# VH-VL binders against Glycolipid transfer protein 1 (GLTP1), part 1

Every score and structure here is a prediction.

Target 1, 202 residues: Glycolipid transfer protein 1 (GLTP1), of Arabidopsis thaliana (Mouse-ear cress) (o22797)
Amino acid sequence: MEGTVFTPCLEGMKHVKSDQGEMLTKPFLELCKTILPVIDKFGAAMTLVKSDIGGNITRLEKNYLSDPDKFKYLYTFVQVEIESKIAKGSSSCTNGLLWLTRAMDFLVELFRNLVAHQDWSMPQACADSYQKTLKKWHGWLASSTFSMALKLAPDRKKFMDVISGSGNIQADMERFCAEFGPFLHDNHKFLASVGMDDMKAS
Positions, changes and structure headers below are counted from each chain's first letter, unless a header gives other numbers; Kabat numbers aren't used for antibody chains.
F, E and O stand for the ipSAE by ESMFold2-Fast, ESMFold2 and OpenDDE, each averaged over both directions (binder to target, target to binder). V2 = 0.75 x the mean of E and O + 0.25 x the DockQ between their complexes.
[cut] marks letters that were taken out.
The coordinates of atoms that the task and the answers printed are left out; those that the model quotes come from them. Centres of patches stay.

## First folded at step 1 (VH-VL)

Design a10 (framework fv_dusigitumab)
Fold by ESMFold2-Fast, scan of step 1:
Structure a10 (fold): chain C 202 residues (1-202), chain A 120 residues (1-120), chain B 111 residues (1-111)
Amino acid sequence: as target 1 above (202 residues)
Amino acid sequence: QVQLVQSGAEVKKPGASVKVSCKASGYTFTSYDINWVRQATGQGLEWMGWMNPYSGDTGYAQKFQGRVTMTRNTSISTAYMELSSLRSEDTAVYYCARGYDYWSYGMDVWGQGTTVTVSS
Amino acid sequence: QSVLTQPPSVSAAPGQKVTISCSGSSSNIGYNYVSWYQQLPGTAPKLLIYDNNKRPSGIPDRFSGSKSGTSATLGITGLQTGDEADYYCGTWDYSLSAYYVFGGGTKLTVL
C-alpha cells in the first residue's frame, strides 16, 4: 500500500471541523470509517471493537441521512434527544456517539502505548489500553469476554510490518494520537456538559 | 535528555502583555501537548490551558478566556503563552509542561519556570 | 477552594509512613486518571505518580498511588528528610471549562 494504514485517516482529519470550530457530522463519521481497516489488521482480537464501532457509525449515519440539514453538526443529535427525553435509551444516537467515542479512546490509547512502550507485547499494550478506557464502563461478563479476546492479539513485529506499507508508521501513529485525540476530547467535554458521559453498559 | 527551557524573568506594568517561550529538545515536539501552569508565591498550582503543537488546537481555563493565547513555532520546537491585560494578581511563576495525550501520562517534563512580576 | 480537596499539611518522622488523600467528584477522579506531583522548595514540580498508580523511571518504590471511586491516595513509606515538599494531585475534569485541575496541595513536614 501507498503510505500506511493511517494515510486515509490523517487526510480525513482536515475536514472534521467547520471554520467556526464546530464538529461536522458527515466528515467525523467518514473519519471514523477510515479506522475500520486499521482494526482489521488486528484480526480476531478486535472483532468486538470493530462490530461496536461499525454499528455505532451505521446508527449515526442513518439518522444523519434522515435530515442532513438538521444534523449537519454532530452534537445536534444529543440536543434533540435530550429535549425529547430519549437520549439515555440503548438505541439512541447519544448512546451511539458515547460508545463510538469510547471505542476510539481505546484505539488512541493503544497506539499511544505502542509509541511510548516499544518493548511491550501486543497483548500487554491492548490489555493496558482496555483497562484505561472501556473496562470501567463494562460489566463483569463483558469485561471478561473482552479481556479474553484481546489475548488473541497478533505478534507485534508482524503487525507493525503489515500496517507500515510504504510510509513511516512511527510518525503516522504519533500523528494519529496527536490529531484524533482532541476530537474525542471535544466529544467528552460536550457529553459531560449535558450529563451524558457516565452511562454504563446494559 | 528530554528538556523544556523557558525564557527569562519579566517585569511588566498593569495593562501590558507578556509572552513566555518554552523550547523543547530531545523528543518529537509535535507528538506531545504543551500545558501552561502558574503559581503565585506561597500558593498552589493553577492550570491555564493546553496546546497541541501538531494541530495548533488549544483549550483554555475559563478564568483566562479572552486574555490568554497559546501558540507554537514547529520549525524551532518552541511553544508560547501570551497573557494580556496584566493585573497585579497575575504576578506568578509560569511553567510549561509536557503532557502525552491529555488522558494518560500526566505532565512528565516541566520547564524551569518564568517569573512574571506585574507592578507599577 | 480547589475542585480537588487535599489536607493542607501532614507530618511524620523519618522512617515512618504517611498517606495524602485527594477527594474529587465523578467528573474528575471518578472518570479520569490521577497524577501526583512533588514540588521541592524553589523548584518546578516533578511527576511522581501517573495513571493512578504508576511510577516514572527514577521514582523509588516507596512512593505509591491508589484510586477508589472519587478519591485518590498517595502513600510514602520509609520517610526521608528529602521528602519534605508540597504534594499535588491532578486530573482532567469535564464538568467545568477548566479541563485539568490540581488539588490545593499538601505540605509534608518531616519532623
Scores: ipSAE 0.007, ipTM 0.503, lowest interface PAE 11.4, mean pLDDT 86

Design a9 (framework fv_dusigitumab)
Fold by ESMFold2-Fast, scan of step 1:
Order: C-alpha cells, then structure tokens, then sequence
Structure a9 (fold): chain C 202 residues (1-202), chain A 124 residues (1-124), chain B 111 residues (1-111)
C-alpha cells in the first residue's frame, strides 16, 4: 500500500473542523470510516469492534442524510434529541455518538500503548487498552465475549509489517494518537456538558 | 436448517443431579452463545445462564450459582447443562437457546433459535 | 418479583388490535434493546421481535414493537385464533450483574 494504513485517516483529519472550529458531521463520519481498514488488519480479534463502529457510523450517517442542512454540525443530533426527550434511548444518535467515541478511545489507547511499550505482545496491548476504556461501560456478558475475542489478536511483528506499507508507521501511529485524540476529547466535553457522557451499555 | 435438539425427559429423586444435552446443527457451533432457560409448570421463563462454545466461558444467574454447570463438546456440536442437588422446585421444562450479540445496533442480545425443551421431574 | 412488569392477561375479539406493555427501569429497558417471544401452548418460545421493533424473517407485519423511555409495547393487529399464546418481553439488566431478564408473561386470549 502507498504510505501506511493511517494515511487516509491522517488526511481526513484536516477536514473535520469548520473555519470557526465547529465539528462537521460528514467529515467526522468520513474520518471514522477510514479507521475501518485499520481495524481489519487485526483480523478476528477486532470483529466485534469493527461491527460496533460500523453500526454507529451507519446510524449517524442515515440520520445525517435525512436532513444534511439541519445536521451539518455533529452536536446538533444531541441537541435535537435532548429537546425531543429521546437522547438517552438505546437507538438514539446521541447513544450512537457516545459509543462511537468510546470505541475510538479504545483504538487511540491501543496505538498509544503500542508506541509506548514496544516489548508488549499484541494481546497484552489489547487487554490493557480495553480495561482502561471500554470495559467499564460493558456488562459482564459483553465484557466476557469481547475479552475472549481480543485474545485472538495477531502476532505483533506480522501486524506491524502489514500496517506499515511504504511509509513510516511509528510516526503515523504517533500522529494518529496526537491528532485524533483531541476530536474524541471534544466529543466527551460536549456530551458531559449536557449530561450524556456516563451512560452504561445497552 | 438451523436447529437445536435436546435430550429426552428425565425423572430424578431429590438430591440427585441431571444433565441435559443440546445438539446444534446447520450453523458454526462455536460462533454463537448457548443460553439455558427454564419454565416451571404454569410459570414464566427464567434465565439460568450462558455458555460460549468457543472459549468454554460461562455466566450463571446468582440463584443457580454453586448448583449449575454449563459445558460443551465442540467435536459433536453439543452443549450440556448439569443441575445438582435437585429439589421439587426444579421440576420444569429446560430449554437451550442460541444467543446473538448485535453490536451493529448498540449491543442488543436476543435468542433466535430454541431447542424443543427437556422436561425434568423431581419427585420422591 | 419480576423485574419487567407485564399485565398477566389480555383479550380481544378476532380481527381486533391488542397491545401488550412491558415496564422496566433505567438499568434494563431504559438502556437496552427489547425482544419479544411468543409461546404457543405446549411449544418452545419463538423470537417474535428483536431490537425493539424488528421482525425476524417469517414474522407477519401485523406484529410490531416499540419502546419509549423505560417501557416497551408489543402490538398485534388483525387478531387470529392462532395468536392465543403467552407473550414475554426480554432484555439485559445491568443492575443484576448483566443478567438476561424476562417479563412475567401475558396470556393472550382471542375470544
């Protein structure tokens, strides 16, 4: 592949915010879609993560397309649903945005661990990242299934070879964490400001 | 096509153990959880626990902890539920049911394929 | 008793509409998708509705589901004698260590 597995993702990050610093729905969802090929490189270990992220992207995109002018800015979904008193529903766009953000928190933590701990095995890095991010929000049934899947994580050396392509993977993993993390922080800050950041698993 | 077939009726004395089997066919056995649900005569459905056929991991309802064991034999695509220290209150129909996690809809869980049921009677 | 509350019985005439409620709390229906199961006399339960309002292949569109807040509803239109059965709602409850819970069941009689 040209560049690394992160190349489309890093390019997409440039388009997420408006000139006035507002989070744009379509560019943010397109950015999230560039993460799906990254997740594919983990194979069976990330099937559940990929399905979750893909489903939440689809939910948000479907609603965006129903009225693109109205939903031009990402947080409008949450504001509209609060006004309609449906924001806390398990099928809401608010819930979809929260879980999308949480799944991306897991991926950022995973790549941060891979950068910081070059001696860790892939299952070790996956387990640590899951424990620090998604696990606290999952029920015990989901947690048990998810934890088992993560034990199927690929060999680290083979994984690094696959994601490296022709580019500098270490630099791109560092940039991914540094540049994508702040978008997730902005999402949490907004959700917390309206009381929507602490919902437990459906 | 997709089917769960359970073992036949059992009659047991109080204090005995019973082991019910559930044979899966028409799908990849290790790809779906198996749940166990019981129903006493004229009563509602009561969830007992789940078992992951790939890992062997289990989760049991607290009411049955210490008395129930859920296992499987992947070579014959068969799940088992063993209930020990039987009491008259354990007289019920016991069902196995296939569990599906749907992360595409935000972590829904439901049982889409059910066994025909196994009647267990506990009497002196 | 039951964590999810259903009316014990409901009845209506053939061709009519009936609605069965299922009431829970924030730890179950409030956060989780709801499923409905139909149990005909002497048979195993059958999945009727999943993800609040979706029908498995082979379930007629006269069966519908909905959810609002901490309550779910099963609707049946064009009642037939073959609909006489017990109906159960079900979902996860995270307050009970992520147990799956069923409602107490509703016996539907077509008079």
Amino acid sequence: as target 1 above (202 residues)
Amino acid sequence: QVQLVQSGAEVKKPGASVKVSCKASGYTFTSYDINWVRQATGQGLEWMGWMNPYSGDTGYAQKFQGRVTMTRNTSISTAYMELSSLRSEDTAVYYCARGEYDFLTGYSYYMDVWGQGTTVTVSS
Amino acid sequence: QSVLTQPPSVSAAPGQKVTISCSGSSSNIGYNYVSWYQQLPGTAPKLLIYDNNKRPSGIPDRFSGSKSGTSATLGITGLQTGDEADYYCGTWDYSLSAYYVFGGGTKLTVL
Scores: ipSAE 0.000, ipTM 0.466, lowest interface PAE 13.0, mean pLDDT 86

Design b10 (framework fv_daxdilimab)
Fold by ESMFold2-Fast, scan of step 1:
Structure b10 (fold): chain C 202 residues (1-202), chain A 119 residues (1-119), chain B 110 residues (1-110)
Amino acid sequence: as target 1 above (202 residues)
Amino acid sequence: QVQLQQSGAEVKKPGASVKVSCKASGYTFTDYGISWVRQAPGQGLEWMGWISAYSGDTNYAQKLQGRVTMTIDTSTSTAYMELRSLRSDDTAVYYCARGGIYYDYFDLWGRGTLVTVSS
Amino acid sequence: QSALTQPASVSGSPGQSITISCTGTSSDVGYYNYVSWYQQHPGKAPKLMIYDVSYRPSGVSNRFSGSKSGNTASLTISGLQAEDEADYYCSSYTYSSTWVFGGGTKVTVL
């Protein structure tokens, strides 16, 4: 492959915000879709993460397509659902956006650990990232299942070989963390401003 | 530096209440839970409960239900454990420890607070 | 009565390997991979030695290792040294969202 597994993701980041700095729904969801092939490279360890991300993308995309003009800006889902008093529902787009953002936090932290700690095994990097991101929001049964799945993570050298194409994988991992992180931070800032950033799994 | 600093030793009479404090420093207080673990003289460790420094949610050991209350003060990064209706067999060193909720281990411990319950 | 069963004491000579067992039920040790081990010297707070069954915190000697089979977790100390003489406690998360500790094992270095 030309470049690395992150090449489509890094290209997609250029289109996520309007000139006014507003998050655009379709470009953001398309960006998130470019992460699915990255998750596939982890094999069985990330099946739960991929399913969660894919499901939340599908939920948000389905609602976007029902009225693209209305839902042009990502946070409109949350504002509409707050006004309708349905934002805290488990099937809401607000809940979907929150869990999508949290899953992406996990991935950014994982690649941050891989960049910062060359000597860490893949299961160690995964466990640390999970502890810092998703674990506090999961119930203990979900947490136990997730923690066991992460121990199936591939050998680090083999994984790095698989995600490295003709490009510089270290530089692309660093850039992924540096550029994708701020979008997730903006999502949390908005969700916190409307009291929707602290919902736990139900 | 990363640490948990506990309040000093207490001497109480049976029937009284005690409130032990645990001040966190060197890390983001709200990212972790705080657990309380006690140890009677010459005995083993006994888990008392945990509190989320983020939400304030608690879960207490069944044996202590109705007698223990755990709280947090995020403005001072301090956790508190209050034990009521004290008995002689509550005499123990009381530890606060980071973890037990969100994190499934106790990686940072306070030095302990000796609580003596005697007539 | 402790929720998790540990031997009261284990002894070894310098350079030997010793193993401490921690037996629970299918609702704690057998259900979760959330087993941790703590070392306690007299008059000191416990120190985390192993977490999540087999993981070692930074700064803990690789002579300490953990494992689990069914309802029993084990801590192994290889190359036993005088400073390893201490009390060791296992702990496990439970199905009721609580924590339990073992009764503790006194390790004596002969």
Scores: ipSAE 0.000, ipTM 0.433, lowest interface PAE 17.4, mean pLDDT 87

Design b8 (framework fv_daxdilimab)
Fold by ESMFold2-Fast, scan of step 1:
Structure b8 (fold): chain C 202 residues (1-202), chain A 120 residues (1-120), chain B 110 residues (1-110)
Amino acid sequence: as target 1 above (202 residues)
Amino acid sequence: QVQLQQSGAEVKKPGASVKVSCKASGYTFTDYGISWVRQAPGQGLEWMGWISAYSGDTNYAQKLQGRVTMTIDTSTSTAYMELRSLRSDDTAVYYCARGLWFGEYYFDLWGRGTLVTVSS
Amino acid sequence: QSALTQPASVSGSPGQSITISCTGTSSDVGYYNYVSWYQQHPGKAPKLMIYDVSYRPSGVSNRFSGSKSGNTASLTISGLQAEDEADYYCSSYTYSSTWVFGGGTKVTVL
């Protein structure tokens, strides 16, 4: 492939914010879609993470398409749902955005660990990243499923060879962490400001 | 108060079965797993297995496979461990311990232990 | 017998620092950073003192610290006190998705 597995993602990051610094719904969701091929490179170990991310993208996109002018800005979903008193529902776009953001936090932390700790095995990097991000929000079933998935984690060297393509993978992993992280931080900052950042799975 | 309360001491004959209970309180039972750890007199800790309080899924230590069964009752927030075909070397204090097998690879809350004595 | 190797006994005087080693393999201690340490007083259940190699739970004295190098984890108790006299066990998550414990170390405060 031309570049690395991160090349489409890094290109997508350029389009996420308006000239006024507002998070744009369609570009943000398109950016998230570019992560799905990255997750595919982990194979069976990330099947549930991919399913969760894909499902939340679909939920948000379906609602965006119902009124693109109204939902041009990402946080409008949350504001509309708070006004309607449905934001805390398990099927809400607010819940979907929160869990999408949390899943992406996990991936950013995973690649941060792979950059920082080149001697760590893939299961070790995944487990550390999970503990720092998703674990506190998961119940036993999700945590159980994650650990079973760790047994299917790819060999680190083979994984790195697969994602490298023709480009500089180390530089692209560093850029992914540095540039995607701030968008996720902005999501958490907004969700926290409206009391929607600490919801657990029921 | 966050705690695990275990059933009382048991005395069994060789070949019998014992079932120890562990009742959780003060937290959401289904958010955690329960591991069982035993300690023979004067010896160290030995992990026996774990059970998901949500799904009932289990993983047992290879040495005990076929002799141990772990179950949950979510209506009473109680975990059970049954050990069959008891031998004299199964004499031990049996602990239940809370831990997330997945993400939290440590045991932060322990029951006070149940002494099981196997004698003829 | 025990999967992780600990010294059977360690002794120290009040105010002294002592260290307990816990040696495993590349499939447990050396594979993950999921080493925990437990304190057990006679007749009582174990108490978590250190998790994930070096982290202390709320309420555990900062005199207790943990570290790891390769396949060996260590628990250090600084400023040794009479109440530290207990058995100490290390534990590690394994590549086989099980837990293993060390044989235990009896700490005596002389």
Scores: ipSAE 0.000, ipTM 0.440, lowest interface PAE 15.4, mean pLDDT 85

Design b9 (framework fv_daxdilimab)
Fold by ESMFold2-Fast, scan of step 1:
Structure b9 (fold): chain C 202 residues (1-202), chain A 124 residues (1-124), chain B 110 residues (1-110)
Amino acid sequence: as target 1 above (202 residues)
Amino acid sequence: QVQLQQSGAEVKKPGASVKVSCKASGYTFTDYGISWVRQAPGQGLEWMGWISAYSGDTNYAQKLQGRVTMTIDTSTSTAYMELRSLRSDDTAVYYCARDSPLYYGSGSYYFDLWGRGTLVTVSS
Amino acid sequence: QSALTQPASVSGSPGQSITISCTGTSSDVGYYNYVSWYQQHPGKAPKLMIYDVSYRPSGVSNRFSGSKSGNTASLTISGLQAEDEADYYCSSYTYSSTWVFGGGTKVTVL
């Protein structure tokens, strides 16, 4: 492939913030869509992660398209749902945004570990990243399934060959972590400010 | 259609163990968890624990920790529940029930398919 | 145990509406929207009537409805019929990733 698996993602990061620093709904969701091909490269280990991320993107996008002017800024979903007293519902956009952000936290931590620990196997990197991110929010149902699936992670050398294309994969993984991480931090900062950052899995 | 078929009634002496089976059919066994719920005569429902048909991971009720073991056999789509050191107050109908789909994130949790129950009588 | 509180019995006449309460804590009913209700006829396995507080499975009569306010969930049966005479159990997923059941309510149709 031209560049690396991260090339579309790194391009998408340029469009997420308005000139005033506000998180834009459509560019943020388009950025998240560029991660789906990255998840595909993990094969069976990430099938459930891909399904969950895709479902949350679809939920947010469907609601965005119902009124794009109203939902131009990402956090408007949360504010509207708090006013309507539905933000904590399992089908809410607030819950969707929280779980989307948490899944992306896991991926950022995973690639951070792959950069920092070149001697770790893929299952080791996946397990460590899961422990530091999603595991504390998962109940036993999700933890059991996710932990087992991560053991199916691909061989590291084969995975790196697949994601590398014609570009510098090491530099792109570093940029992914450094540039995508702050967007996720902004999401958590906002969700925490309205009491929506600590909801556990069903 | 979809079913959970349980093994037949058992009579045991105090101190013995019992192993109840639950055979699934009509759906993809590994997509769901199986919970075990018991009901003593004339009493209410009591959750005993859960097992993932995908991973075999378990989570048991605190009261039964150390006495119960749940296992799966994916080749036969069968879940098992073994209860050890039986007491008279373990006399109950034991149900297996299909738990929520094994789903990442904010899925729904409920028991939509139940076995017919297995009566276990513990008497001297 | 971590049982949810239900009235022991509720009775009504055919055609009337009855409501069964299910009271838990902020770590179960109050924490999650994963309250389900089960109907049990004598000698039979429980049958799912309501899940996720208010949703009905396919094949369950729309006479059955569910709701929740704070730590209390409720099952309402409208247009009460003789066949509704049964025991009803509420259940909730908990913060500790376990399940708890209510003590059960015997519904008598007069």
Scores: ipSAE 0.007, ipTM 0.496, lowest interface PAE 9.7, mean pLDDT 87

Design c1 (framework fv_ifabotuzumab)
Fold by ESMFold2-Fast, scan of step 1:
Structure c1 (fold): chain C 202 residues (1-202), chain A 122 residues (1-122), chain B 107 residues (1-107)
Amino acid sequence: as target 1 above (202 residues)
Amino acid sequence: QVQLVQSGAEVKKPGASVKVSCKASGYTFTGYYMNWVRQAPGQGLEWMGDINPNSGGTNYDEKFQGRVTMTRDTSISTAYMELSRLRSDDTAVYYCARDYDFWSGYYYMDVWGQGTTVTVSS
Amino acid sequence: DIQMTQSPSFLSASVGDRVTITCRASQGISSYLAWYQQKPEKAPKRLIYAASTLQSGVPSRFSGSGSGTEFTLTISSLQPEDFATYYCQQLNSYPLTFGQGTKLEIK
């Protein structure tokens, strides 16, 4: 492949914000879609994460398409649902955005660990990232399922080779963390400002 | 080692502008929000705004809207806070502060610059 | 804007004492609260975040509790180096706001 597995993702990041710094719905969701091929490189170990991300992208996209002008800016979903008193529902776009953001937090932290700790194995890097991001929001069943999935994690050296393509993978992983992380931070700040950042799995 | 180093003390006349810098080191500059907080002599802490160094997006306290501009230069990992139309009551120590490692789901100021004293007098 | 009110504004205590500082938010902020310590002529230092999580390197005599609108910072056995002003801060909504501060004087 030309570049690295992150090449489409890094290109997509250029389009996420308006000239005024507002988060745009369609570009943000398209950016998230570029992560699905990255998750595929982990194989069976990331089945849970991939299903969660894909489902939340689909939910948000369907609602966006129902009225693209109204939902041009990402946080409008949350504002509308708070006004209607449905934001805390398990099927809400607010819930979908929160879980999408959390899943992406996990991936950014995972790649941050891979950059920072050259000596860590893939299961070690995944377990640490999970503890810092998703675990606190999951019940025991999901946590147990994740622990089982770690046994299927790819060998680190093989994984790095697969994602490297023709580009500089180290630089692209660093850019992914540095550039995508702030968008997720913006989501959390907004969700926290309206009391929607601390919901647990139903 | 994570560190924020601010520019030196400034003395300005009423109506002038001041631009304070905050140079980051020891971490990925674009991965964390940068806050600006001031403290008038003998008074408490007052939040002014924050900037996302990756996007350049800003949030300002309404009190400073129209007078404050926050920017950054990613090539030198430096954030800037410019305050215009200075008044004597803008005399304060101005701090930059990095947001917390947000993977925990909370966003708090974990690392602070040493402060820049700005004195506005005629 | 969310107003943060600390009580007391001034406190004198002896080394070894248990001291308690409270912080009240004018509206619910869940656990989006941090506590800072500021010594004279120095930048603030974060002690606690997420209402109750102790910052790495901060002595275990410091603890935080509370949620919603009522929060407490406790120092279980006051030491001379704890002379400082303490601030609470909410991060639930923009603008971010601080309490007025509590000045702790060691007798």
Scores: ipSAE 0.000, ipTM 0.450, lowest interface PAE 14.8, mean pLDDT 85

Design c10 (framework fv_ifabotuzumab)
Fold by ESMFold2-Fast, scan of step 1:
Structure c10 (fold): chain C 202 residues (1-202), chain A 123 residues (1-123), chain B 107 residues (1-107)
Amino acid sequence: as target 1 above (202 residues)
Amino acid sequence: QVQLVQSGAEVKKPGASVKVSCKASGYTFTGYYMHWVRQAPGQGLEWMGWINPNSGGTNYDEKFQGRVTMTRDTSISTAYMELSRLRSDDTAVYYCARGDYLWGSYYYGMDVWGQGTTVTVSS
Amino acid sequence: DIQMTQSPSFLSASVGDRVTITCRASQGISSYLAWYQQKPEKAPKRLIYAASTLQSGVPSRFSGSGSGTEFTLTISSLQPEDFATYYCQQLNSYPLTFGQGTKLEIK
């Protein structure tokens, strides 16, 4: 592969914001799609994470395609649903955006741990990242299932070899964390400002 | 400075339609909800609905549903309220008013108001 | 719909008086209430939002209090320019509804 597994992701980050700094729906969802091949490299350990992310991307994309001019800006979904009093529903785009953002927080924290702690095993890095991000939003059963799945994480050396390609994987992991993190922070700031950042798993 | 300037007074026959404009200046038009409120002569304030200028989404009082249409043109920072099938009891002053900041706390009400447009429905 | 009832509908007072206007919601609206002042032939002006937060530029003699279903607007020392009609508005539920208004006139 040219570059690393992060090369399409890092390219996609350039297109997420408008000239005025607004989060664009289509480029943001396309950026999120570039993460799916990265998740695939973890194998069975990330099956639940991949399914969740893919489902939320599909939900948001389906609604975007129903009226692309109306949903040009990402947070329009949330505004429309608050206006209609349906934002807190389990099938809402607001709920979908929140859980998509949370799953991406987990991935950013995971790669942050891999950069900071080269001596950590993959299951250790996964467990720490899960504890700091998704775990507090999951009920006991979901948390137990996720924790078991993360024990299936691949050998770190083999994983790093697979994702490295022809590029500098260490630099790309650092850039992924530094550049993707701020988009997730913006999502949380917006969701918090409208009271939609604290919803638990239904 | 922030201001809303509305179109001039209208006299209409029963059954006609009226379209009132509200031109915004001095702020980011797409950043705030725009409300429409009316007031019949000698009566109190009546909320009609609002439009989100960013999304084009609207929320109307059920009383006006089917007769009211709120739109906007972002290229000229102007909001519109069209009321159809006019009745004599639609005689009122119609106000546009800037609502809550879209990216902040939702429920603060209306801080800047247009000067009002008098609509008289008479036979 | 949430019914907003103001008391009194008419109030006569003198300059320097302390004036109190009450607004009651037919169901709980937390602190999602605003107060407006309207002078004859003029557009309304927001005085207070979030039940008790004073709008920038509004004199400190105006204050709001209350939560849930009972709210109060107080003018601590009435001035000549304060003779106007006052409206409360609930912002908790659609449709947004106003009280019937309280006309404050010179005694």
Scores: ipSAE 0.000, ipTM 0.450, lowest interface PAE 16.5, mean pLDDT 87

Design c11 (from c5 with heavy chain G99D P100R D102F Y103D V104W W105L G106S S107Y; framework fv_ifabotuzumab)
Fold by ESMFold2-Fast, scan of step 1:
Structure c11 (fold): chain C 202 residues (1-202), chain A 123 residues (1-123), chain B 107 residues (1-107)
Amino acid sequence: as target 1 above (202 residues)
Amino acid sequence: QVQLVQSGAEVKKPGASVKVSCKASGYTFTDYYMNWVRQAPGQGLEWMGDINPYSGDTNYDEKFQGRVTMTRDTSISTAYMELSRLRSDDTAVYYCARDRYFDWLSYYGMDVWGQGTTVTVSS
Amino acid sequence: DIQMTQSPSFLSASVGDRVTITCRASQGISSYLAWYQQKPEKAPKRLIYYASTLQSGVPSRFSGSGSGTEFTLTISSLQPEDFATYYCQQYYSYPYTFGQGTKLEIK
């Protein structure tokens, strides 16, 4: 591939905010879609993570397409659902945005670990990232399933070779963490401001 | 060992500029935002702004906008804060402090601080 | 800008006392509040972040509570080394803002 696996993601980051700094729904969801090929490079170990992210993107996109003018700005989903008293539902766009943001937190932390700790194995990097991000929101069954999936993690050197393409993978991983992280931070700040950032899974 | 080490005290005349440095060690410099906070003699803490060390993106308090410039040099893990058109009321201790942005629950807030740089503006 | 107001500005207490310091935000900041301790001639030290999470290495006698607009820092049994100035800080919205400080003095 031309560039690295992150090349489409890094290009997409330029379009996420309006001139006034507002988070745009369609560009944000398109950015999230560029992460799916990155997750594919992990193989079977990330099947559940990919399914979760893809499902949440689909949920938000379907609702966006029902009224693109109304849902032009990402946080409008949450505001509308709070007014309708459905925001805490398991099928809500609010719940979907929260879990999408959490899954992306996991990925950002994972690539941060790969940058910072070149001596760590892939399972070590994944386990550490999971402990710091998703584990606190999961019950024991989900945590046990994740632990089993780590046994399917790819060899680190082979994985790095696959994602590198013709570009500088180290620089792109660093840029991914530095530029994508702030969007996730903004999502958490908004969700917390309306009491929607602390919902737990079973 | 995580450490932030700042440059030494400065004495400046009104209208001059000052550039304070903050050298990071013991962690990956680009993983944490760097904040600048000042404290005038006998007064409280005042946030000036922050910088993302990897991208170079900055956020400034409107009070300092147009006078403050925050930069970094990733090759030497050093952040800089330059304040221009100095006034007597800019006399303060200036601190750098790191803050992790994307782990919203675990690392938010300024956990490691530099020792401070005293800047005195007098005529 | 979000205004942070601390109460009281000055507090005199004795070793062994339970001490509480309150911080009020002019608008909702969820739990995005940190507490700092500053001793004379020294840089601030973070005690608590995310309103109630204790910084690693900070004694368990320190605790934080609250959310939204009203926050409290509590020292359950005051020790001699705790006499210092305490600051709250919101990091919910730019610009980040600090309270005016609470100076804790020996009675």
Scores: ipSAE 0.005, ipTM 0.459, lowest interface PAE 12.7, mean pLDDT 86

